# Ledger of designs, part 6: VHH binders against TATA-binding protein-associated factor 172 (BTAF1)

Target 1, 176 residues: TATA-binding protein-associated factor 172 (BTAF1), of Homo sapiens (Human) (o14981r1278to1453)
Amino acid sequence: AFLNKYKLHGILCDDMGLGKTLQSICILAGDHCHRAQEYARSKLAECMPLPSLVVCPPTLTGHWVDEVGKFCSREYLNPLHYTGPPTERIRLQHQVKRHNLIVASYDVVRNDIDFFRNIKFNYCILDEGHVIKNGKTKLSKAVKQLTANYRIILSGTPIQNNVLELWSLFDFLMPG
Below, E stands for the ipSAE of ESMFold2; O stands for the ipSAE of OpenDDE; V2 stands for 0.75 times the mean of E and O plus 0.25 times the DockQ between their complexes.

## First folded at step 1 (VHH)

Design q01 (framework vhh_gefurulimab)
Fold by ESMFold2-Fast, scan of step 1:
Structure q01 (fold): chain B 176 residues (1-176), chain A 124 residues (1-124)
Amino acid sequence: as target 1 above (176 residues)
Amino acid sequence: EVQLVESGGGLVKPGGSLRLSCAASGFTFSSYAAAWFRQAPGKEREFVSAISSGGSTTYADSVKGRFTISRDNAKNSLYLQMNSLRAEDTAVYYCARDTLRPYQAEAVGSYDYWGQGTLVTVSS
């Protein structure tokens, strides 16, 4: 699996035998804390707090929200379970300002891509990210429209050695 | 280079209507959220309304139900339809480009480019 651990900023999770979800939570909490400290010190617009996004299969969205609540105080991460029918999701869009982490399924992000592409994320994490290895799908094209400082792909499924599949994954991981 | 140019301001009587326009150039307008702010004489700049690229809107309580924000991405334009105008709406109105999360739409620091403003005067 590809996991880009750029900075951990006060949280060390690397060799503790932690699962990929818990390691990701540690990275998110640490970097959100660091960014908040930088903004408090500098007051620069470029350092303003940014939310992070977790994109996962629909069956895993509740699991992510539960794991965040289990291992992190709301001081560090306050997750929004972005789910439900279109009317509920429009309501949740107005709640984003109360949360620093959004957890959503792949299909919901694709359907609401006009909303998500307008948000600058700190982290964008793709759980079971092998779903975008085919760069020709509408899903992979939508997800690549997301803007984030850091991108992480988590996969429990072996990724086949195919140039087009690897290019699609690499394309997502590249900034810009 | 990024430019935002407001138009449509003027003198109007209480209860009247005005439509403000903002012409955007030098960037892909459709990719950005945009907002209207206003500044009354001797006061700080205050939030009026914001619209995301996808069309989701947010309004200040003082204008809710009276003002409508809209956009036309094909024309690179942002609009503010102002109805039932009051003396308290007198201000210079500014359009602005926002690249940050929508929850910060009301914060002036979330906007990186601003227009020069257009004056709206509501007077009998």
Scores: ipSAE 0.000, ipTM 0.119, lowest interface PAE 15.8, mean pLDDT 74

Design q02 (framework vhh_gefurulimab)
Fold by ESMFold2-Fast, scan of step 1:
Structure q02 (fold): chain B 176 residues (1-176), chain A 125 residues (1-125)
Amino acid sequence: as target 1 above (176 residues)
Amino acid sequence: EVQLVESGGGLVKPGGSLRLSCAASGRTFSSYAAAWFRQAPGKEREFVSAITSGGSTTYADSVKGRFTISRDNAKNSLYLQMNSLRAEDTAVYYCAAGTELHPYQTEALSEYDYWGQGTLVTVSS
């Protein structure tokens, strides 16, 4: 079953002289603001503010957090750097509700999938999403369990692989 | 560790051309993303162009079609070919290098760990 509000899915390409990370931050901040305004006006449950998730390679998690902090006020995006050993991550799970953006590595999301799959996200962004081209991996199966209104894959390389790999990517973008 | 030294700056008339070079020390420069940034008098340092280890290039809108970034890994060198120069291109130009970056990361100052001392480009009649 699909909800009528699943409106924006796709692969984000660089445009207008902004990098994909900055474009993503702009989309997240703008949509967070719009959604909050709609909820204040309508009081509809379907407009209720939701957190977003960025899943990226472990070397990029710090970069995402730093870029958000540099270009965006915490009033619009308040990132949680979801990282560290299991004991630290359990502590961070208690803080998730105080943040509207969670940044985590692929391996951490996979390891903690039982936690993440119980959260309804507004946006789920896969940075370097080619890592899920092989739909048979535990990683690909884990991230496909995530629930979000909008799903975006960021890729720095052309996606021109075998049919099973393309299907894995499309399965993430259009779950069902 | 990488050390960067810029050269090629100078005085040029509007409409002219100039080629900047950046020499990097270290056998592993080819694994880094590299970029050019500039700072005009009284302004903040801004992105000009970047090139990833794989050769993917990114340009600021103000320089697209006029500037070309390139690298020569065998010579540990980065270049910026500047054509159709304008008065507003007057700035100190900095070479920068960082751990391997994806194209979407290349425009942010914070992504770069290594910086040159800068080379002055003055476009004036």
Scores: ipSAE 0.000, ipTM 0.113, lowest interface PAE 16.6, mean pLDDT 75

Design q03 (framework vhh_gefurulimab)
Fold by ESMFold2-Fast, scan of step 1:
Structure q03 (fold): chain B 176 residues (1-176), chain A 126 residues (1-126)
Amino acid sequence: as target 1 above (176 residues)
Amino acid sequence: EVQLVESGGGLVKPGGSLRLSCAASGFTFSDYAAAWFRQAPGKEREFVSAISSGGYTTYADSVKGRFTISRDNAKNSLYLQMNSLRAEDTAVYYCAASPLKEYQIDAVRSGEYDYWGQGTLVTVSS
């Protein structure tokens, strides 16, 4: 019910009485496990395990990595803290394929978008996703280049009845 | 010389909308973080919203979901779209800019901003 609700809605607010980070970890761990089981059974290329991406404010990247480690075993979610200066990030790019979750800040994903847009993600989660409400910003254009099976926006901010803002959010959730 | 010039303020009814603009000149605006602050009559100056050079945005709790900050680097401009305006939004609105990166800036602190406009008055009243 929990996972079905968020798969259908695509926007997580605090309506379930759980913290958004913990809710997202539960979704990621459960769906990664399910996808791995389906691939083991079917052997279909479309079911192959894929990494997920969390994009969040720079002050929250460490928090996401720590929460994943606290509430989830590495056998289910193995997070990569994708951070640091350009030289360090190039080094981390060689480690990405050994992880099934990548946690990065908005500015880092924007700066390295040529790297990130070449990866197909299972989930792409935008924490504080109201940052892409304005579809004309460089950040909004960059994150909309990401390819994912499922897209989720986490926001504690009520969605405005602003058609252009809502279309920017929906463009990310339902690209094409 | 460096200048930030606000415009778009005025009188609006509760529930109405206004779009504020800030025109930057004399520096490379695209390299700068930018913000909106406001000062209501008899109150301290408070943070409203900020946007980094990379486009990351931050909002004060009192305006989340109602206001949208944006920038147009080709026009050297900063904007604040204000919807569902309330009497408590009445204030002089200031735009501000800082060369600091997002990870170096405490966006809510006025002391982090080197350049300031003169302000534009927004009055929300029947």
Scores: ipSAE 0.000, ipTM 0.083, lowest interface PAE 20.8, mean pLDDT 74

Design q04 (framework vhh_gefurulimab; at its last look DockQ between E and O 0.02; V2 from the best seeds 0.00; counts 0 for: pae E 18.0 > 2, unsure alone 61.8 < 65, placed apart)
Fold by OpenDDE, look of step 2:
Structure q04 (fold): chain B 176 residues (1-176), chain A 126 residues (1-126)
Amino acid sequence: as target 1 above (176 residues)
Amino acid sequence: EVQLVESGGGLVKPGGSLRLSCAASGFTFSSYAAAWFRQAPGKEREFVSAIYSGGSTTYADSVKGRFTISRDNAKNSLYLQMNSLRAEDTAVYYCATGSTLYPYQEEGVRWAEDYWGQGTLVTVSS
């Protein structure tokens, strides 16, 4: 994929919610497939398979899982719906290594940041990522602790011309 | 090719100290999580300590306050300082690296391959 070739982090803004989701799924599936093939061939550490993470509003977690299932074979993407009460999430943590895609809400990621921050992700996708525009929130701080090769923000809303808000988003995309 | 080589194991008396080393080649520790595991005779392999890409560390309850994990990026090496050693610390200690080395070690299929060293034996005995 174009983004992978240039190691680009980016913001995808599309008025069509379904379009950006599908595009993201295709990027994820393609890259996972490519990495798996390259790793099988070369056994290079930099090609090691890594899981990806989709963070989204709680109302969209099920939607993401369903859409992945519709458009992508389990061979390429095997999503884990990381949701439920804390006791359930502990159980799901034990299953993480059996999946190459985790879908979780912002609140869940925030609450379980000690778990998520210790995973090296291939992609980290923030759906409706404008929610981290305020860099001072607990949520923004938590999300910025995530480690990934590639980071993508999906948003259907125009990014406000506030320098601080824009900086917060770029801080996530390009930490440092 | 990724290679991990542990060293520093040996015989030590209770209350003594050891420092284990893990030298890596073909892999950069700072890019991924790294951890120490151990396996005592007749027991399953268990998590000891981990250092993650961001530098945070975690420890098993049994070694907390006694063991310290660290890394040297320049040497691409992982270390485990073991103090106040006990008989129950006797085990083969393994260095590992991978995408995630969360303390939960579920048996089964993993989406990513972890790399392991050959291990180094630590014996704590009077």
Scores: ipSAE 0.022, ipTM 0.356, lowest interface PAE 5.8, mean pLDDT 84
Fold by ESMFold2-Fast, scan of step 1:
Structure q04 (fold): chain B 176 residues (1-176), chain A 126 residues (1-126)
Amino acid sequence: as target 1 above (176 residues)
Amino acid sequence: EVQLVESGGGLVKPGGSLRLSCAASGFTFSSYAAAWFRQAPGKEREFVSAIYSGGSTTYADSVKGRFTISRDNAKNSLYLQMNSLRAEDTAVYYCATGSTLYPYQEEGVRWAEDYWGQGTLVTVSS
């Protein structure tokens, strides 16, 4: 498995018997740590620490924030719960630089895409990612504007071998 | 029917090179990401390299700088050029494609589990 190849301090996430959320947290924490170490060693701009983004249904944003806080120290992952009415979200935009993980709902990312598309992410994770399988929706077009080194789609819904749906998913996963 | 057929495996000495091929049929290959995985005796299957429909590539740390993945959409083929081979590279190599990129243990869709070839054996030994 692709997720099972990542390590946090030499531990594969699957060696711990973790579910998809915990596997994702391990990948995020491990890669953020590795990237920080590489930057300290090399001083190269291309290795500079980058935040990651989790996009999920609105009912799951609190769950992601809680799981990160439960299983990971803020020294490794410091999540920002990017939510609320437009006025509150503008306030939260000023705090983004103090966090290395942003958790937001699909609709919020779509509405604030002019903000999010200007950020280079390390990871962009789409939880319940079957919501973008139709590439012609405004939502699918918005999330495809995001820039990330790595893109992950998590889905508990069976994805049929439908060429248009697969095209939308792979178009998101494919860099530029 | 989606079908993947690997070839190019064999016995090679340490430091040698091999080129693996995967012939794809039964689907529009150019629209799909494809990957190489490997499995050594007594170990679980591990990711080696992936190439997306647009040509972007990723590699496992253990093979970076030694292996190169490529595709030829006109020939519906995936390739893995393996250089500077080591004894630890000994494994059955599998070609894979599917509906999700990142598999996970929960019930649902697993990209790596959807469509697999039969594998081709690579043995690196003197």
Scores: ipSAE 0.000, ipTM 0.108, lowest interface PAE 17.5, mean pLDDT 72
Fold by ESMFold2, look of step 2:
Structure q04 (fold): chain B 176 residues (1-176), chain A 126 residues (1-126)
Amino acid sequence: as target 1 above (176 residues)
Amino acid sequence: EVQLVESGGGLVKPGGSLRLSCAASGFTFSSYAAAWFRQAPGKEREFVSAIYSGGSTTYADSVKGRFTISRDNAKNSLYLQMNSLRAEDTAVYYCATGSTLYPYQEEGVRWAEDYWGQGTLVTVSS
């Protein structure tokens, strides 16, 4: 009977340079804990544990993993740093079910989209998500194949008032 | 019918050790997270430790480094090794099964409300 589902679609802009990464970690940890507790109580399919995905520039994947580890103990958020050459990534694919958070770069997600598109995520977070402003790129098309309950775009720069760029971002944010 | 039965409690001197066991039956133990909680006289039940179906563990700050949770899925058993016991560890210890617990301590620890054992008393005295 109780489904406390917070719909958190949107674009987070940090015009003061504040910690949007830490805000996102708080959202992930809180909702993952809540969903797991509700599934334990109710066994409803809607509350089943699901991993979350962070997609970011390759220079930031290590930072995301470090921040999660620093802020949350591994037992609360257990990140998988999805990186390396294809042989290592295949090995990491076998470990995904042991983790509740995957951190990967945009290029890696594009290259391995056949793997990622078959996972239903709780949250999909695009850090520096302005990279999908052009909806016709291979990157944008790959990212839009991802399935998630909630989708968040993080950006430190103002979104320009360009109709095509806005439509591409909204197309990602709105399921359909 | 789901059953959780704790054992191994008793009287122990400060600095001593105890090993608690919980025998699980009536469900597929390996598919669920399992946890220990405790309740001291006059206090609310509090989280001690959890182990998830994938083997990941979590501990309350007050017991980290002194207590070790483990499970044996072949024997449907959950364990808590308690070392360096202190008077404040005196409580009734409960075995519980659930999936995941709230990770932040700022607002308190939430309990798994699926299934609970009857408890085993641990007294740390003298």
Scores: ipSAE 0.000, ipTM 0.105, lowest interface PAE 18.0, mean pLDDT 72
ESMFold2 (binder alone), look of step 2: mean pLDDT 79; pTM 0.801

Design q05 (framework vhh_7z1x_3)
Fold by ESMFold2-Fast, scan of step 1:
Structure q05 (fold): chain B 176 residues (1-176), chain A 125 residues (1-125)
Amino acid sequence: as target 1 above (176 residues)
Amino acid sequence: QVQLVETGGGLVQPGGSLRLSCTASGFTFSSYAMNWVRQAPGKGLEWLSGISGSGGSTSYADSVKGRFTISRDNAKNTLYLQMNSLQPDDTAVYFCARDELRPYQSEGVAYFDYWGQGTQVTVSS
């Protein structure tokens, strides 16, 4: 049935007990599907599909790719595991246009920021986003160069009541 | 050296009024849009209001529209927030914040490059 094909856009995404990773996948899949349908209908340039980016610790990049594959059809999200040594990553840059989701570690995004800052993303998701709470680091400065329609920060670590840390997070979340 | 200093916070009873001020130094004040943001105890940051460099354009969050008024005096390098009909849930630390010189165009959302230290507003009987 139609609902069974789109279950991630229905009952699973309405479950308040879902983990942050699965909730993020539901949001990405739903929005990418909607944007693709709008482009098919309108043919307008401003409705053209855009890729999304997930930035996470290096130990979690494989987990994100696996979770996307487990809970979402390639028809909706086709993840690129952007990883490996510099020579391999240059090769992967040529494949980015074949994918609508890029999963990369913080270190890799920082090192390749000249590549990533030239892409307009639909979503930019920072997993374990407390790593950018110090706005003076090279990592925080690199990540803030990214351009996206929507920005999401996920953190399992409690953020202490510190106005400078909150300012750095707010700065990333409120572009413009 | 960019500096923003908020004053005017304090204790007020429900239904009362307060006027917050933010004094700016170290930059050409009239060239930048300015904003007010608050943080209630145990909650995240909430954008309240913005004003263009000339003062000719203002915007407000729905939670404060009709009760709060943003204004500026460019000759005095000062930003104001007039708060009327205050409610207990207006209790928060209030910050002034400066937009980038070339602010991105977005309804009610802006990048803020400098913030004041904040001033405490407590609405209690």
Scores: ipSAE 0.000, ipTM 0.092, lowest interface PAE 20.4, mean pLDDT 72

Design q06 (framework vhh_7z1x_3)
Fold by ESMFold2-Fast, scan of step 1:
Structure q06 (fold): chain B 176 residues (1-176), chain A 126 residues (1-126)
Amino acid sequence: as target 1 above (176 residues)
Amino acid sequence: QVQLVETGGGLVQPGGSLRLSCTASGFTFSDYYMNWVRQAPGKGLEWLSGISGSGGSTSYADSVKGRFTISRDNAKNTLYLQMNSLQPDDTAVYFCAKGGTLRDFQKEALDYFDYWGQGTQVTVSS
């Protein structure tokens, strides 16, 4: 794959002028690979592989899965498209342990927050993170329940000078 | 390939001003959130300020808010820190740091920033 050829370093991805989605994929793939290698060498519990989560608008979930499949081997990132009606999502919950990346929409994460809050993530990426700035209390509170080593917000919209919205974003960015 | 080079440090008297510059190369500068961080003698790292890739959003630590101004010139791949009303407590090595997105800088800034410059010394003394 394209990214495999360039060894999936964030720097190399950026040198090639890749957009934010592809840069994020490079970082995720590189970190997951590095963490796996460190665990293989050290056997330390703190180096054990952890999955990552991408939360995005429902129209973008398929795009994330497709881009990962286009540019990354399943050896590096094995995405689970966490979508569909409640009965299908319950089925997908049983597959989560077999994947190192979960892609879900904001509304699905909110609805299934009791499931997601019990998972320790390596990365949690909020694509179009300005969505939580819209003052949707339930969505904002749900997203803040997620636990991750690293929290990233991707947004093309300037941060508004709204105290509640800014506090919501900053609160999410605090480590668990 | 990635390089961050800080310049503009030096000796200034209390109440004086300095402008720091950081020249970036080896990456698409305008795509990344950029930061200024300092380390005073015998102290840990302190995050000071950050700016979005477009320059449309900025943030500041309470210790420098109202005195320091962060800016960038994407055409020149350069980050700036305008420092006014300098005090002896501002004496530190100042670092330019590359990041991608606003993080919790107070707790885990060092874990996120993948590239740092060599730093430039600022000394504020009478």
Scores: ipSAE 0.000, ipTM 0.135, lowest interface PAE 12.8, mean pLDDT 71

Design q08 (framework vhh_7yz9_2)
Fold by ESMFold2-Fast, scan of step 1:
Structure q08 (fold): chain B 176 residues (1-176), chain A 125 residues (1-125)
Amino acid sequence: as target 1 above (176 residues)
Amino acid sequence: QWQLVESGGGLVQAGGSLRLSCTASGFTFSSYAMGWYRQTAGNEREWVAFITSGGSTTYADSVKGRFTISRDNAKNTVYLQMNSLKPEDTAVYYCATGDLRPYQIEAVESGYDYWGQGTPVTVSS
């Protein structure tokens, strides 16, 4: 609710004692609920429910799915663990519309970017987003193709006054 | 630049002790839960111990009372103190962020590189 209240795209640096993952889950659940409520009231296309995407290191995808399950009913956030070999991921692509949250690793999103770039997301959250600070990598170029209303980077690396690294991060947050 | 580097493994006699260390870089260590996992020859990687960002600990039944997980946020390091070692504790020990239940253990073994190379522990009879 913090970033939704202030209408910010940004980097979550202060954990407020809850941890960045739990704060992100609260923001996602609250905003998805609000968006659904607005659509029910207005029937406007611009208010239609949209899925959100969490992109994280592969060791954290299970953590995100489990944390969502602990703190949110599937009525509010129904996570899809988008993982496995290519044949299984093609099967999972057919299930995406049944879920309002997709959790995937950076490498999987890069490999399947042709699929992900065709989806309009509400939130796109990059956990450990310093992995894209080099704007010349195939990974950073792939992630920048994603379309979302809100872009959030959860950074575990101290932000240094390195202009090129900051430009890469800002290009993701404010493309064009 | 996400990295986990394990150290402290080696050869030890049954009943002995070892302390494993895992030093993290490239992420905000204090914000993440940390776990220790092990893999024996011919078996899937299994969970050993878990410590939350707040310091709460949980242990697998096989190691309760013998192993202690701790963390030093100033050093970005998680430790596993292993006491009263048994031959059955012989394994390669891995450090990881978060709770990696069955859904992620397969992915780790399929070649994802966010795990360290592991630190081998051999307990002689």
Scores: ipSAE 0.000, ipTM 0.122, lowest interface PAE 17.7, mean pLDDT 71

Design q10 (framework vhh_7ocj_1)
Fold by ESMFold2-Fast, scan of step 1:
Structure q10 (fold): chain B 176 residues (1-176), chain A 124 residues (1-124)
Amino acid sequence: as target 1 above (176 residues)
Amino acid sequence: QVQLVESGGGLVQAGGSLRLSCAASGFTFSSYAMGWYRQAPGKQRELVAAITSGGSTRYGDFVKGRFTISRGNAKNTVYLQMNSLSVEDTAVYYCAADLKPYQEEAVSRGYDYWGQGTQVTVSS
């Protein structure tokens, strides 16, 4: 396809021996840059810039924001640390359109799912995604309502050959 | 080199049947999940069917009861049997491989590799 041939900024994440978080940042930065450049050139609706979402444990949200800022210019990825009490999060909702990456905890995404389900994401990344392996939890049901072109699960926990757990993960990766 | 090669598409009358095949190479086929997606002009790419390494299946809402996904591990091939076809099934059908490892270092992007697609056209 024409769009699939274009490569921007020479990011070589798979050849660098990088960890999962840094590999994800490289993929996000490269793809967001490519999409933005193609839209600027073509003005095609299918190329319109879309934000991405990282969902992670609450202790890791600051880490993701810091890593993005450390390795990536704001021109490529401009992260919003979507956190805090409900009143603060309502204020942050007004800032979402100024950012192309949103970083939030699982509990915050679940609590604000009515906000998040109305956004089409380019990438949706679940860090420590084994937390949704139980498909019956409110958390699993909430994150499966998210809409994204691409879905990534990062897991530091072994994924077992448990059919129900695998189907919960599949349900997120391939929503019905 | 990972390759997925679809075959079996074509023109068929409403109510008819087609069987799609996807020949896979470059990875240990029996260890990974395989899927079929479709995309019609102006629509999002949607899941048609998926099958795990263990043989468990999942289907999209519009094809349940009409389509069957299966795999032949000895031939490194995944199949999609399409029965009771309707005009609404007209789309390019893509074979996909989910090469996520079942390990602590697992990274999943949905499906990692895609075939070139095969056109299915249903006339009425």
Scores: ipSAE 0.000, ipTM 0.088, lowest interface PAE 20.1, mean pLDDT 72

Design q13 (framework vhh_7b2m_4)
Fold by ESMFold2-Fast, scan of step 1:
Structure q13 (fold): chain B 176 residues (1-176), chain A 125 residues (1-125)
Amino acid sequence: as target 1 above (176 residues)
Amino acid sequence: EVQLVESGGGLVQAGGSLRLSCAASGFTFDDYAVGWYRQAPGKQRVVVASISSGGSTKYSNSVKGRFTISRDNAKNTVYLQMNSLKPEDTAVYYCATSELTPYQREALESGFDYWGQGTQVTVSS
């Protein structure tokens, strides 16, 4: 199970013709359902239901929320659109526990990293993940602080064959 | 950015010797493994020899005892010393490198080996 590169420290590509967003939604919905069933049976802390996080460019956050709503019932995935000015985001922080999926932009996650790093996620998905290929940026350092059982990078842009860029992606996928 | 340039190929008689060089630029050479591959006409590209960042070497069975791989980190260069050459050694020889460990390549679904343009070796009977 731990060798499944799509669930554990993997990059998800459009290899199956379904589109990266739809494949991600299917993985999230299926795994959230399975974890909830396991917890109901075992009551083990390690099986406790956990929210997932999608981090994407600001222009794509609404698209993710809409696509989840289009393809998935709220019984399986209930997305929170984590956006807006600081006062609104503080209000949304109190709602996080009512949702099992949080969708936020890269800059918002970076700005609120002290909030996000205190949450254990089931999945952390980086859409357009090539944005963290420079490991020295404040953004790359912030997203590497996130804690998740599974990490997925979605990228429509080929990463350059550059040592530092590949190591930055590796550090996110396989944190020490 | 990353570049590998092979040199030292040529025409040689059976039983002769050649030394191939692979000059690396654009990355931290000292940390990476380098391999030599060859592709004969009408055949698939196959591994010949490799050297790790720490200097450990591996050779294909067809070249053991005849070929020696070495590296000079000060010059960012890997060498393939080819002795007792046979007509069957005729091929285009390529050097390749990867910054990723096998585990990293699997996790990233990476086949990101940097390849040179190749250098022709022809061994006459």
Scores: ipSAE 0.000, ipTM 0.080, lowest interface PAE 20.5, mean pLDDT 73

